VHH binders against Mucin-19 (Muc19). Designs and how they scored, part 1

No score or structure here was measured in a lab: all are predicted.

Target 1, 175 residues: Mucin-19 (Muc19), of Mus musculus (Mouse) (q6pze0r851to1025)
Amino acid sequence: STCHVYGEGHFRTFDGESYSFDGLCQYTFLEDYCGQENGTFRILIESVPCCENGLTCSRKVIVTFQDQNIILQDGKVTAVQTAESTDCRERSANLYSIHTVGLYLIVKLLNGIILIWDKYTKVSVILDPSWQNKVCGLCGNNNGDLKDDFTTRHSSVAAGALEFANSWKTSQECS
Below, numbering starts at 1 at the first letter of every chain, in headers, positions and changes, except where a header shows other numbers; Kabat numbers aren't used for antibody chains.
ipSAE, averaged over its two directions, is called F for ESMFold2-Fast, E for ESMFold2 and O for OpenDDE. V2 adds 0.75 times the mean of E and O to 0.25 times the DockQ between the complexes of E and O.
[cut] marks letters that were taken out.
Atom coordinates printed by the task and the answers are left out, and those that the model quotes come from them; centres of patches stay.

## First folded at step 2 (VHH; from b03, 14 letters changed)

Design c03
Fold by ESMFold2, look of step 3:
Structure c03 (fold): chain B 175 residues (1-175), chain A 120 residues (1-120)
Amino acid sequence: as target 1 above (175 residues)
Amino acid sequence: EVKLVESGGGLVQPGGSLRLSCAASGFTFSSYDMGWYRQTPGKQRDLVAYITSGGSTKYGDSVKGRFTISRDNTKNTVYLQMNSLKPEDTAVYYCARGEYLWDSSGFDYWGQGTQVTVSS
């Protein structure tokens, strides 16, 4: 199962729902918290506009997974650890791998999540089957049922994409 | 408008426990990540723990297994339960609000701090 976004906010959820939404804030693309305290990861996205015409030129992607904060921005992937490390050479082994194939950056997480980014606007996430019905966010809930794919952050089913997508904003103070 | 007020610090013997609280106001608490940092004189602030808006937690290596961060969104409060305290835990503990999980540069508001002293 695959979710993606590209261009001016054209989404396709894991369950196959297509919608358009291009907000200027940071949004939860995918997470396993879903209103609970015990999640293990988040993938956040932001649209980066062109200064010349206001269209989306790229996307910034932030992945949190265990003690790693993986940032996809400006054609680069960086990993950020907690400030508690006393060994500047120490890195978390086997938590993820990063591969470059042409224009694509591929981040494979140990938990069975594959993130694919074209270094521009297209971000895709592939989940292995173990994540069925365990996720939420702009990518939907991956339960095979389109009826509840617009489930908001507050566990209600929105009638339309705008209400659904705005509920996944990570800061209420962003407009 | 944003206020973070720490409490619960004090003097405790090694092996003891304390619970710190941070009362938050002036923002939608449930939408923000929260963290605890600590600082001893002459040193940089160190991450102790943080908790995301969805409840995911991370801990600094020196406190893992001894400290527990939690939040109560109905009371706009974040907590730090500190067990098995050591003299090395002596510091001023700060509550912080953030938009970014791991990096202290992503925390935009800080409290005044509460002193924790572990000594016999």
Scores: ipSAE 0.000, ipTM 0.115, lowest interface PAE 17.7, mean pLDDT 76
Fold by OpenDDE, look of step 3:
Structure c03 (fold): chain B 175 residues (1-175), chain A 120 residues (1-120)
Amino acid sequence: as target 1 above (175 residues)
Amino acid sequence: EVKLVESGGGLVQPGGSLRLSCAASGFTFSSYDMGWYRQTPGKQRDLVAYITSGGSTKYGDSVKGRFTISRDNTKNTVYLQMNSLKPEDTAVYYCARGEYLWDSSGFDYWGQGTQVTVSS
């Protein structure tokens, strides 16, 4: 299953729902926490405007996976160790891999998640079938039911894209 | 039915400019990467430029700094602005649709092409 966002906030969820939302805050694109404390990964996205007209020029992506923070920004990828490790290089090599193919930067996580970024506005996530009904965020819940793709952070189904997307802001103070 | 229709080709003098257009229909244009190729008789088709659905661009070495690829999703159109044209730019230019255009295998639909001739 594949989820993606591109341009000025055009989304397609894992279950195939399409919607548009162009917020300027930080949002949970995909995670497996879903209201619980024992999640294993989180992908956050932020739109980066080019100029004062509000057009989106790029997207910043932050991947938290175990003790790794992977940041996609300004056409490049950086990784930061967030926990104590005796050998960060070896641990990172086992947890994820990074590849560049053409214009695309590809991050493959050990948990079977693949993140693809065109170093601009397009962000795609590919999930193994094992992730069915185990995720939440702007990408939906990947449960095979398009009708409940707008499940909010509060486990309710939003009536529209705006309400849905706003619920996934990482900070409610951002507007 | 997926359809790509090129326009804007013609005869131009060296140093001149042309703007090619490719009108797309039959699919969600904004979701796809787009590219321009060119080909001369008896030679292989070469990539000129491509643009991702996210807006990232790449150019062939011979056209860098002279050509610009862009897209207008509201018009389902991809453009190729060609400046400082040279005789060696003479070719049939093709519009192509693709996904994740990091190689030639990513293209699945092509237009009929438009002739560009640069000559004094």
Scores: ipSAE 0.694, ipTM 0.853, lowest interface PAE 0.7, mean pLDDT 92

## First folded at step 11 (VHH; from j03 with S55Y L101I)

Design k06
Fold by ESMFold2, fold request of step 13:
Structure k06 (fold): chain B 175 residues (1-175), chain A 120 residues (1-120)
Amino acid sequence: as target 1 above (175 residues)
Amino acid sequence: QVQLVETGGGLVQPGGSLRLSCAASGFDFSSNDMGWARQVPGKGLEWVSYITSGYSTKYQDSVKGRFTISRDNAKSTVYLQMNSLKPEDTAVYYCVAGEYIWDSSGFDYWGQGTQVTVSS
């Protein structure tokens, strides 16, 4: 299953719901916490505007996975340990891999999640089948049911994209 | 039902310019990568340029600085502005589309082609 965003916030969820949302804050693109404390990853996304025309020029993507903080920004991928470690290279070779194919930068995570970025505004996430009904966020819940794809952070079904997407802001101080 | 229709080809002198257009229908244009490939006489098919749905662009080294790709999602049209044309640019130019174009692959849809001839 595939979720993507491109341009000025044109989304397609894992279950095929298309919507537009032009938010300028940081949002949860995808996570497995979903109201619980015991999740294993988060993927956060931010739009980066062009100075000259004010439209979205790129996106910043932040992946939290197994003490890794993987950041896609400015055409680059940077990994930073989020917890103390005596060996910064310990098991990093098995946690993720980074590839470039054509324009695309591809990050493969050990848990079966593939992140694809064109180094500008197009961000895609591909999930293997083991993630069915285990995720939430701007990408929807991956349960095959289009009618509840607008499930908010608080487990209610929103009437439209604006309420749904704003519920996934990571900081309420951003409007 | 997918249609990619190229226009703007023709005969031009070395150093001249042409603008190719590709009108697209029958698929979700704005979410797809768009591009141009060319069939050069005596050589195989080669990619020329492509632009992602996210507006990232890439150019074959032989055309970089001379060709410019752009897209107009409102008109479902991709363009290739070809400046400073050389005889080596003579080819049939194909409009291509795909969800992900990977330089030499990912061309899910093809146009019929338009001839570009650069000759004194």
Scores: ipSAE 0.437, ipTM 0.754, lowest interface PAE 2.4, mean pLDDT 85
Fold by OpenDDE, look of step 12:
Structure k06 (fold): chain B 175 residues (1-175), chain A 120 residues (1-120)
Amino acid sequence: as target 1 above (175 residues)
Amino acid sequence: QVQLVETGGGLVQPGGSLRLSCAASGFDFSSNDMGWARQVPGKGLEWVSYITSGYSTKYQDSVKGRFTISRDNAKSTVYLQMNSLKPEDTAVYYCVAGEYIWDSSGFDYWGQGTQVTVSS
């Protein structure tokens, strides 16, 4: 299943729900924490506005997977190992791979998650079927039910896209 | 059904300009990548330019600096502004669409094409 965001905040969840949201904060695009402490990955997105008109020109993507932080920004990818695992460079080589095909930067994680970025506003995530009902975030919960795609960070179902998306802010201080 | 209808082709002198338009229907335009390819009779198809649904653009080297691709999601239309046209730009230009367009693949849909002829 595939989730993607493009343009000025057009989303399609794994279960096929479409909605629009153009927030200026950092949001949880996809994670498996879902209110628990034992998550394994987190994908965050931020809209980068154009200097001239304030429209969304790009999206910054931050992937946290194990001891790796992968940052997609300014058309480039930067990988930073967290301080928690400073002696695992060899392991890092097997945790993910990065490919460039045309305009797209593709990050393949060891856990079967594929991230596709056009280096601008288009971000897609492809999940293996094994991730069914194991994720949350702006991409939904991938459980095959459209009715609960707007499950918030607090495990409630939001009435609308705005409430849903706002619940996935990484900081509630951001507005 | 998916339809891509090209317009704007024609005969132009070297150094001239044309603006191609492609009106799309039958699919979610805004979520798809759009592009242009061209083919000279008897030769292979070559990609010219494409623009992602995220507004990233890419151009073939031979047209860089001369051609500009853009899209209008409200009109479900993709454009190709062609300036400083050269005889070697003569070809049938096809509007293409795909969920993910790569340099040589990802073209899921094609238009009928519009003839562009650059000749003195």
Scores: ipSAE 0.858, ipTM 0.928, lowest interface PAE 0.5, mean pLDDT 93
Fold by OpenDDE, fold request of step 13:
Structure k06 (fold): chain B 175 residues (1-175), chain A 120 residues (1-120)
Amino acid sequence: as target 1 above (175 residues)
Amino acid sequence: QVQLVETGGGLVQPGGSLRLSCAASGFDFSSNDMGWARQVPGKGLEWVSYITSGYSTKYQDSVKGRFTISRDNAKSTVYLQMNSLKPEDTAVYYCVAGEYIWDSSGFDYWGQGTQVTVSS
């Protein structure tokens, strides 16, 4: 199952819902927290405009997985280990792999999540079947039901894309 | 039915220009990567250029600085502007499409091709 965003904010959820949204805030693209404290990963996304009120030229992606913080920005990938993990750095090094194929940067997480970035506006996430109905965010809930893809951060179903997307702002103060 | 129709090929002199167009239908054009491949007589297929759905572009080294790929999602069309053409650019050019194009791979769909001949 694949979720992606490209261009001027064209989204397709895991369950196949298509919508357009072009906000300038940081949004939860995908996570498994979903209102709970026991999450294991979070993928955040930000649009990078070409100019003020202009077209989207790129997208910044931030992946938090265990003690790893992986940032996709400016055509590059950087990884920073967070201070929260007491585990051996060697174990952390095996939590993800990075590959470059053509124009794409591919981040493979140990939990089976694959992130694909064209270094511009196209961001895709591929989930293995084990993540069915275990995720939330702009990518939807991956439960096989298209009708509830607009499930908000507050576990309600939004009437439209704007309401849905806005609910997944990482900061509600951002407008 | 998926269809990729190439146009714009022809005969040109060295140093000349051509603009190829590929009209696509039968699939979600905007979400797919588009590109061009070519087959030189007596050689295998080689990728020439592709543009992602996110508008990232890549060119084969042999065409860098001379060819420009672009897309118009509203028209479901991908273009290849070919400048400073050389005899070695002579080939059948194929429009290709795929969810993810990885240089010489990831092509889900192919056109019938258009002949480009560069000769004095």
Scores: ipSAE 0.862, ipTM 0.929, lowest interface PAE 0.5, mean pLDDT 93
Fold by ESMFold2, look of step 12:
Structure k06 (fold): chain B 175 residues (1-175), chain A 120 residues (1-120)
Amino acid sequence: as target 1 above (175 residues)
Amino acid sequence: QVQLVETGGGLVQPGGSLRLSCAASGFDFSSNDMGWARQVPGKGLEWVSYITSGYSTKYQDSVKGRFTISRDNAKSTVYLQMNSLKPEDTAVYYCVAGEYIWDSSGFDYWGQGTQVTVSS
């Protein structure tokens, strides 16, 4: 299943719900925590505005996965290990792989998640079938049911996209 | 019914400019990548430029700096501005579309083509 965002915040969820949301904060695109602390990853996104008119020029994507922060920004991908979590001797080369095909930069995570970025505004995530009904965020819950695709961070079903999307903001101080 | 209709081709002298347009219908234009390919006499088919739904662009090296691709999602139209045209740019130019256009693959739809001739 595939989730996209592109342009001025045009989303399509894993279950096929389309909505527009052009928030300027950091939001949870996708995670498996979903109100619990035993999750294994988060994918966060931010819109990066153009200098000239505030339109979206790019996106910053932050993937947290097994003590790695993988950052998609400025047309490139970097990975940093948290100094607190990892012996400097140990490498994390088997946790993910990075490929470039044409314009697209592709990050494949060991857990069966594929992130595709055009180095600009288009971000896509493809889930292996094993993730069915195990995720939440701006991409929806991947349960095959459009009725609850607008499930908020607090497990309620929002009436519209604005309430739903704002619930996935990672900091309440951002407005 | 998917349609890609190219316009703006014609005869131009070396060093001149031409602007191609491609009007699209019958699919979700905003979410698709768009591009241009050309059939060069005696050389076959080659890609020219593409632009993603996210507005990322790529150009073949031989046209970089001379050609500019753009899109207008409100009008479901993609453009190719061709400046400093050379006789070797003579070709039939095709509009192409797909969900993910890689360098040489991912084209789901093709237009009928428009002739561009650069000749003294």
Scores: ipSAE 0.386, ipTM 0.734, lowest interface PAE 2.7, mean pLDDT 85
Fold by ESMFold2, look of step 11:
Structure k06 (fold): chain B 175 residues (1-175), chain A 120 residues (1-120)
Amino acid sequence: as target 1 above (175 residues)
Amino acid sequence: QVQLVETGGGLVQPGGSLRLSCAASGFDFSSNDMGWARQVPGKGLEWVSYITSGYSTKYQDSVKGRFTISRDNAKSTVYLQMNSLKPEDTAVYYCVAGEYIWDSSGFDYWGQGTQVTVSS
C-alpha cells in the first residue's frame, strides 16, 4: 500500500482517500504511536516554501526510527543518533539503507517501511502488508476502509480534510 | 481509457525549435510522473526527459541545455520545448507516464508518437 503527497499539499492515503491541505507547519505523515506511547517510528513532513512566492518548492522529511533521526532536506539525507550509545557496536550495523535511483532518494527501514522522495515536493511511503491497521497520521489508518480515513489524532472522525489534517500538527504554536 | 496524444512534431532545419505537447486523459495526471522517450532511426528507444508529480526534472545528457520539460496540471498536459535542434534529434517522440518513472523504467502508459525531423 502507498501513501503520497506532492505539489502544494495534494495527499493520497493508503486506502485511496485524496485531499488537499496546504499547511506550513510540521505534521505527522505517518506513525505507529496512534495515541499510545509504545510506537517504534514517526515520519514528519514540512513544506518548504520558495523564497519569492511562498509556494511549496520542496519538502523536509524527518524519520524517527529507534535511536536514529533521519533527515531528508535540500536533496540530501543525513542521519543523527538521538542518544549516545553505551556500546560502539550499535553504530557498526545499519538499521536502514539509503539508495539513489535517478532523481529518487529511497530510505528502506528494517521494519518494512520504504520512503521515497524525489528531492523536491513528492514524498511517498510504501508499507508491507504487516502494517495493516497499525498506523495513523496524514496517510490515514491503512485499514482498507475509506469511512474512517479522516481519523484525527484524538481518535474522532473529522467531517473534512482541514480538521483532520490540522489535528496532526506536531506543535500547537504553529499556525 | 487512458490516452496520451502527442502534437507539435514536424520538419525543421538544424538550429530550429519545436514545442511538443502531450494531452493526457483517463488517469490522475497530477499524481503521475510524465516524460518523453524517442525512437531514433536505427538506434532504438531512449528516454529524453521526465518531470515528476513533485516537479523534479531530469534530462538525457545529449539534450541538456537545449530541451525543457514542463507540465500544466490544470490542462493535464506535458510539454517539451526543443531548441537548437540537430539532425541526431530526428526521431519519433513518445509521451510516457507512470506513478514512478526511474531513469530506464516505470512507464505505465505510452502515446502513439509524433515525428520530429531535423534536416536541411
Scores: ipSAE 0.449, ipTM 0.765, lowest interface PAE 2.4, mean pLDDT 86
Fold by ESMFold2, fold request of step 13:
Structure k06 (fold): chain B 175 residues (1-175), chain A 120 residues (1-120)
Amino acid sequence: as target 1 above (175 residues)
Amino acid sequence: QVQLVETGGGLVQPGGSLRLSCAASGFDFSSNDMGWARQVPGKGLEWVSYITSGYSTKYQDSVKGRFTISRDNAKSTVYLQMNSLKPEDTAVYYCVAGEYIWDSSGFDYWGQGTQVTVSS
């Protein structure tokens, strides 16, 4: 299953729903929390505007996975661990891998999630089959049913993309 | 069902310019990476340039600074502006497309090619 966003906020969900949304805040691209405390990861995205024209020039991607914050920004991938966890090089070396192929940066997580970024606006997430019906966010719920692909953060099905996408904003303080 | 149709090739003198166009149909153009590859006489096939659906661009070293790739999603068309052409640029130029172009791979769709000849 693949979800991606590109350009000025053109999304395609895991189940194949296409919509456009060009919000300027931070949003949940994908997570397995879905209204519960017992999740294992989050992938957040932000549009980064150009200085001169205000259009989206890139995207910042933040991956939270097993006390790691993996940040895709400015054409680079960096990892930062939380202050609450001890860092053992053997443990972190087994949690993810980072590769470059062509102009793409690829982050492979141990949990079967692959993140692909063109260092600009195109962000893709590939899920192995074990994630069927276990995720939520701007990428939809990955259940094979387009009828409920616009399920909001509050578990309601939105009538349109704008209501759906805005429900996935991580901070209501953002305009 | 997928069609990539190149235009704009031809004969040009060294130092001249050409603009190649590739009109695409039969797939979701805006979500795909687009690019150009060329078959150089006596040499193999090589990628020239590509532009992702996210507008990231890459150029082969031999053309960097002389060629510019661009895309117009509203017209489903990708362009290659070729300036300061050299005899070594003589080739059949192919429009290529794919969900992910990885320099030398990921060319899911191919055009028929257009001849570019740089000769005096």
Scores: ipSAE 0.495, ipTM 0.774, lowest interface PAE 2.1, mean pLDDT 85

Design k06
Fold by OpenDDE, look of step 11:
Order: structure tokens, then sequence, then C-alpha cells
Structure k06 (fold): chain B 175 residues (1-175), chain A 120 residues (1-120)
């Protein structure tokens, strides 16, 4: 299943719910933490406005997976090890792969997640079936039920897109 | 039913300009990538330009600096502004759409095409 965001904040969840939201904060696009301390990955998104008109020109994407931070910004990808990693062992070079096809930058994670970025506002995530009902964030919970796609960070179902999206801000102080 | 209807083609002199329009219906326009391909009779199809749903654009080298692709989601229309036209640009131009367009691939839908003829 595929989740994506494009343009001025048009979202389509894994389960097919469509909504619009154009916030200026950092948001959890997709993760598997879902209110728990233990998780394995997190994808954050930020809108980058145009300097001239305030429209969204791009989206910054931050992928945290294992001890890697993969940053998609300014049409390029940068990968760095997290400072929190204290493991001295040599890390596998195959945690992820990066491909460029046409305008798209594709990041394939070892955990079966594929991230597609047009280097502007379009961000897509493709999940293996194994991730059914194991994720949360702006992409929804991927459980096949549209009725609960607006599950908030607090495990409640929001009445609308704004409430839903705001719940997934990485900082509630941001408005 | 998906429809892509091209307009704006015609006969123009070298150095002239045309603006192609493609009115789309029957699918979620705003979420799809849109583009243009062209074909000369007896030759293969070549991609010309495409614009993603995220507004990223790409152009074939032969048209860079001369052609500009744009989209209006409110009108479900994609445009191709063609300036400084050359005889080599003569072809049938097809509007194309897809969830993801990968240069010469990823076209899920096609228009009927519009003839562009550049001749003195």
Amino acid sequence: as target 1 above (175 residues)
Amino acid sequence: QVQLVETGGGLVQPGGSLRLSCAASGFDFSSNDMGWARQVPGKGLEWVSYITSGYSTKYQDSVKGRFTISRDNAKSTVYLQMNSLKPEDTAVYYCVAGEYIWDSSGFDYWGQGTQVTVSS
C-alpha cells in the first residue's frame, strides 16, 4: 500500500483516505512507535516554503532507521549516523539503498519500506504487507479501515484533518 | 472514464510558438504526474516533458530552454508552452498521465494526440 503527500499538503493515507493539511511544523509522516517507547523507524516531514510567495516549494524528509538518519532536502540525500549510537561494531552497508529514476529519488530500507521523493513536494511511502496495522502518523495506520485513519498520536480518532495532523506535530509548541 | 483531450496544436513557422493544453478527467488529476510525449510517423515515441504532482519538472534535452510544462489542478489541465519551435519538433503530441512518470515510462493514460507542424 502507498501513502503520499503532494502540493500544498494533499495527503492520501495507506487506506485511501484523502485530506488536506498545510502546516508549517515538523510532523510524523510515518512511524512504528505509535505511543510506545520501542520503535524501529520514523519518517518526519517538513514543508519548505517558497521565499517569494509562501507556497510550499519542497518538503524536507528525515528518515530515522536503526542508527541512520537519512535526510532528503534541497534535491539531495544525506545520510549520517545518529549521535545516539554507541555501537562500535561496523554497521551493515545494506541498511538502505538509494536510487534515482527520472526526477525521483528512491530510498529503499531493509525493513521493506520504500520512500519516493520527487525532490519537491511529492513524498510517497510504500509498505510491504508485513506492515499492516503496525504503523501510525499522517499516513494512517494501514489497517484497511478508513474510519480510523485519523487516529491521533494519543490513540484517539480525530474528528477532522486539522486535529489529526496537529496531533502528529513533533513539538506541540509549534503552531 | 479517463479522458485526456489535447488542444492547441497546429501549423507554425520556425521560431514560432504554440501552447498545448490537455484537459483531463476521469481520474484524480492533482495526485497524478502529467506529461507530454511526441511521435513522428514511422518513428518511436519520445517523452518531451513531465510534471509531477509535486510540481517537479523534467524536459528532454532537445526541448530544454524552449518548452515549459505547467499544470492547473483547479482546471485539471496540463500545459506545454512551446517557444522557438523547430522543424524537428514536428510530431503528434500526446498528453500522458500516470501515478509516477519515469521519463519514457510510467504512462498509464494517453490522449488522442494533437498535430504540431513546424514548417516554413
Scores: ipSAE 0.859, ipTM 0.927, lowest interface PAE 0.5, mean pLDDT 93
Fold by OpenDDE, fold request of step 13:
Structure k06 (fold): chain B 175 residues (1-175), chain A 120 residues (1-120)
Amino acid sequence: as target 1 above (175 residues)
Amino acid sequence: QVQLVETGGGLVQPGGSLRLSCAASGFDFSSNDMGWARQVPGKGLEWVSYITSGYSTKYQDSVKGRFTISRDNAKSTVYLQMNSLKPEDTAVYYCVAGEYIWDSSGFDYWGQGTQVTVSS
């Protein structure tokens, strides 16, 4: 199953729900162990406005996987080890792979998650069936039920896209 | 049913310009990548340009600086502005669509093509 966002915040969840949201904060695009602190990965997303206008020109993506932070920004990928780990670069090479195909930067995590970025506004995540009912965020909960795709961080179902998306802010102080 | 209908082809002199249009239907246009490929008789299909649903663009080296791809999601239309045309640009131009286009890969759909002829 595939979740994606493109343009001025057009989303399609894993279960196929489409909605529009154009927030300027940092949001949880996808994570596991929803509502818990012991997740194995987190994908964060931020819109980057154009300098000359109010449109979204790019999206910054931050992938936290184990002791690695993978940052997609300015058409590039940067991997940074977290301060909590002192592992060498060689170990990190086994946790993920990076590929460039055409305009796309592809990050494949060891856990099977595939992230695709056009180095602009299009971000996609591909999950294998093993991730059913194990994820949450702006991409939905991947449970095969379209009706509860707007499940918030607080395990409620939002009435609309705005409430849903705002619940996935990484900081509630951001408005 | 997916349809891609190309228009705007024709005969032009070297240095001339054409604007190709591709009207798409039968699929979610805005979420898909769109592009153009061309084929000369007796040769293989080559990609010319594509634009992602995220508005990232790429051009074949041979057309860089001369061709411009754009899309209008409200009209479900992709365009190819072709300036400074050369005889070697003569080909049948096909509108292509796909979830992810990677140069000459990812073409899920394509149109019937429109003939572009550049000749003095």
Scores: ipSAE 0.881, ipTM 0.941, lowest interface PAE 0.5, mean pLDDT 93

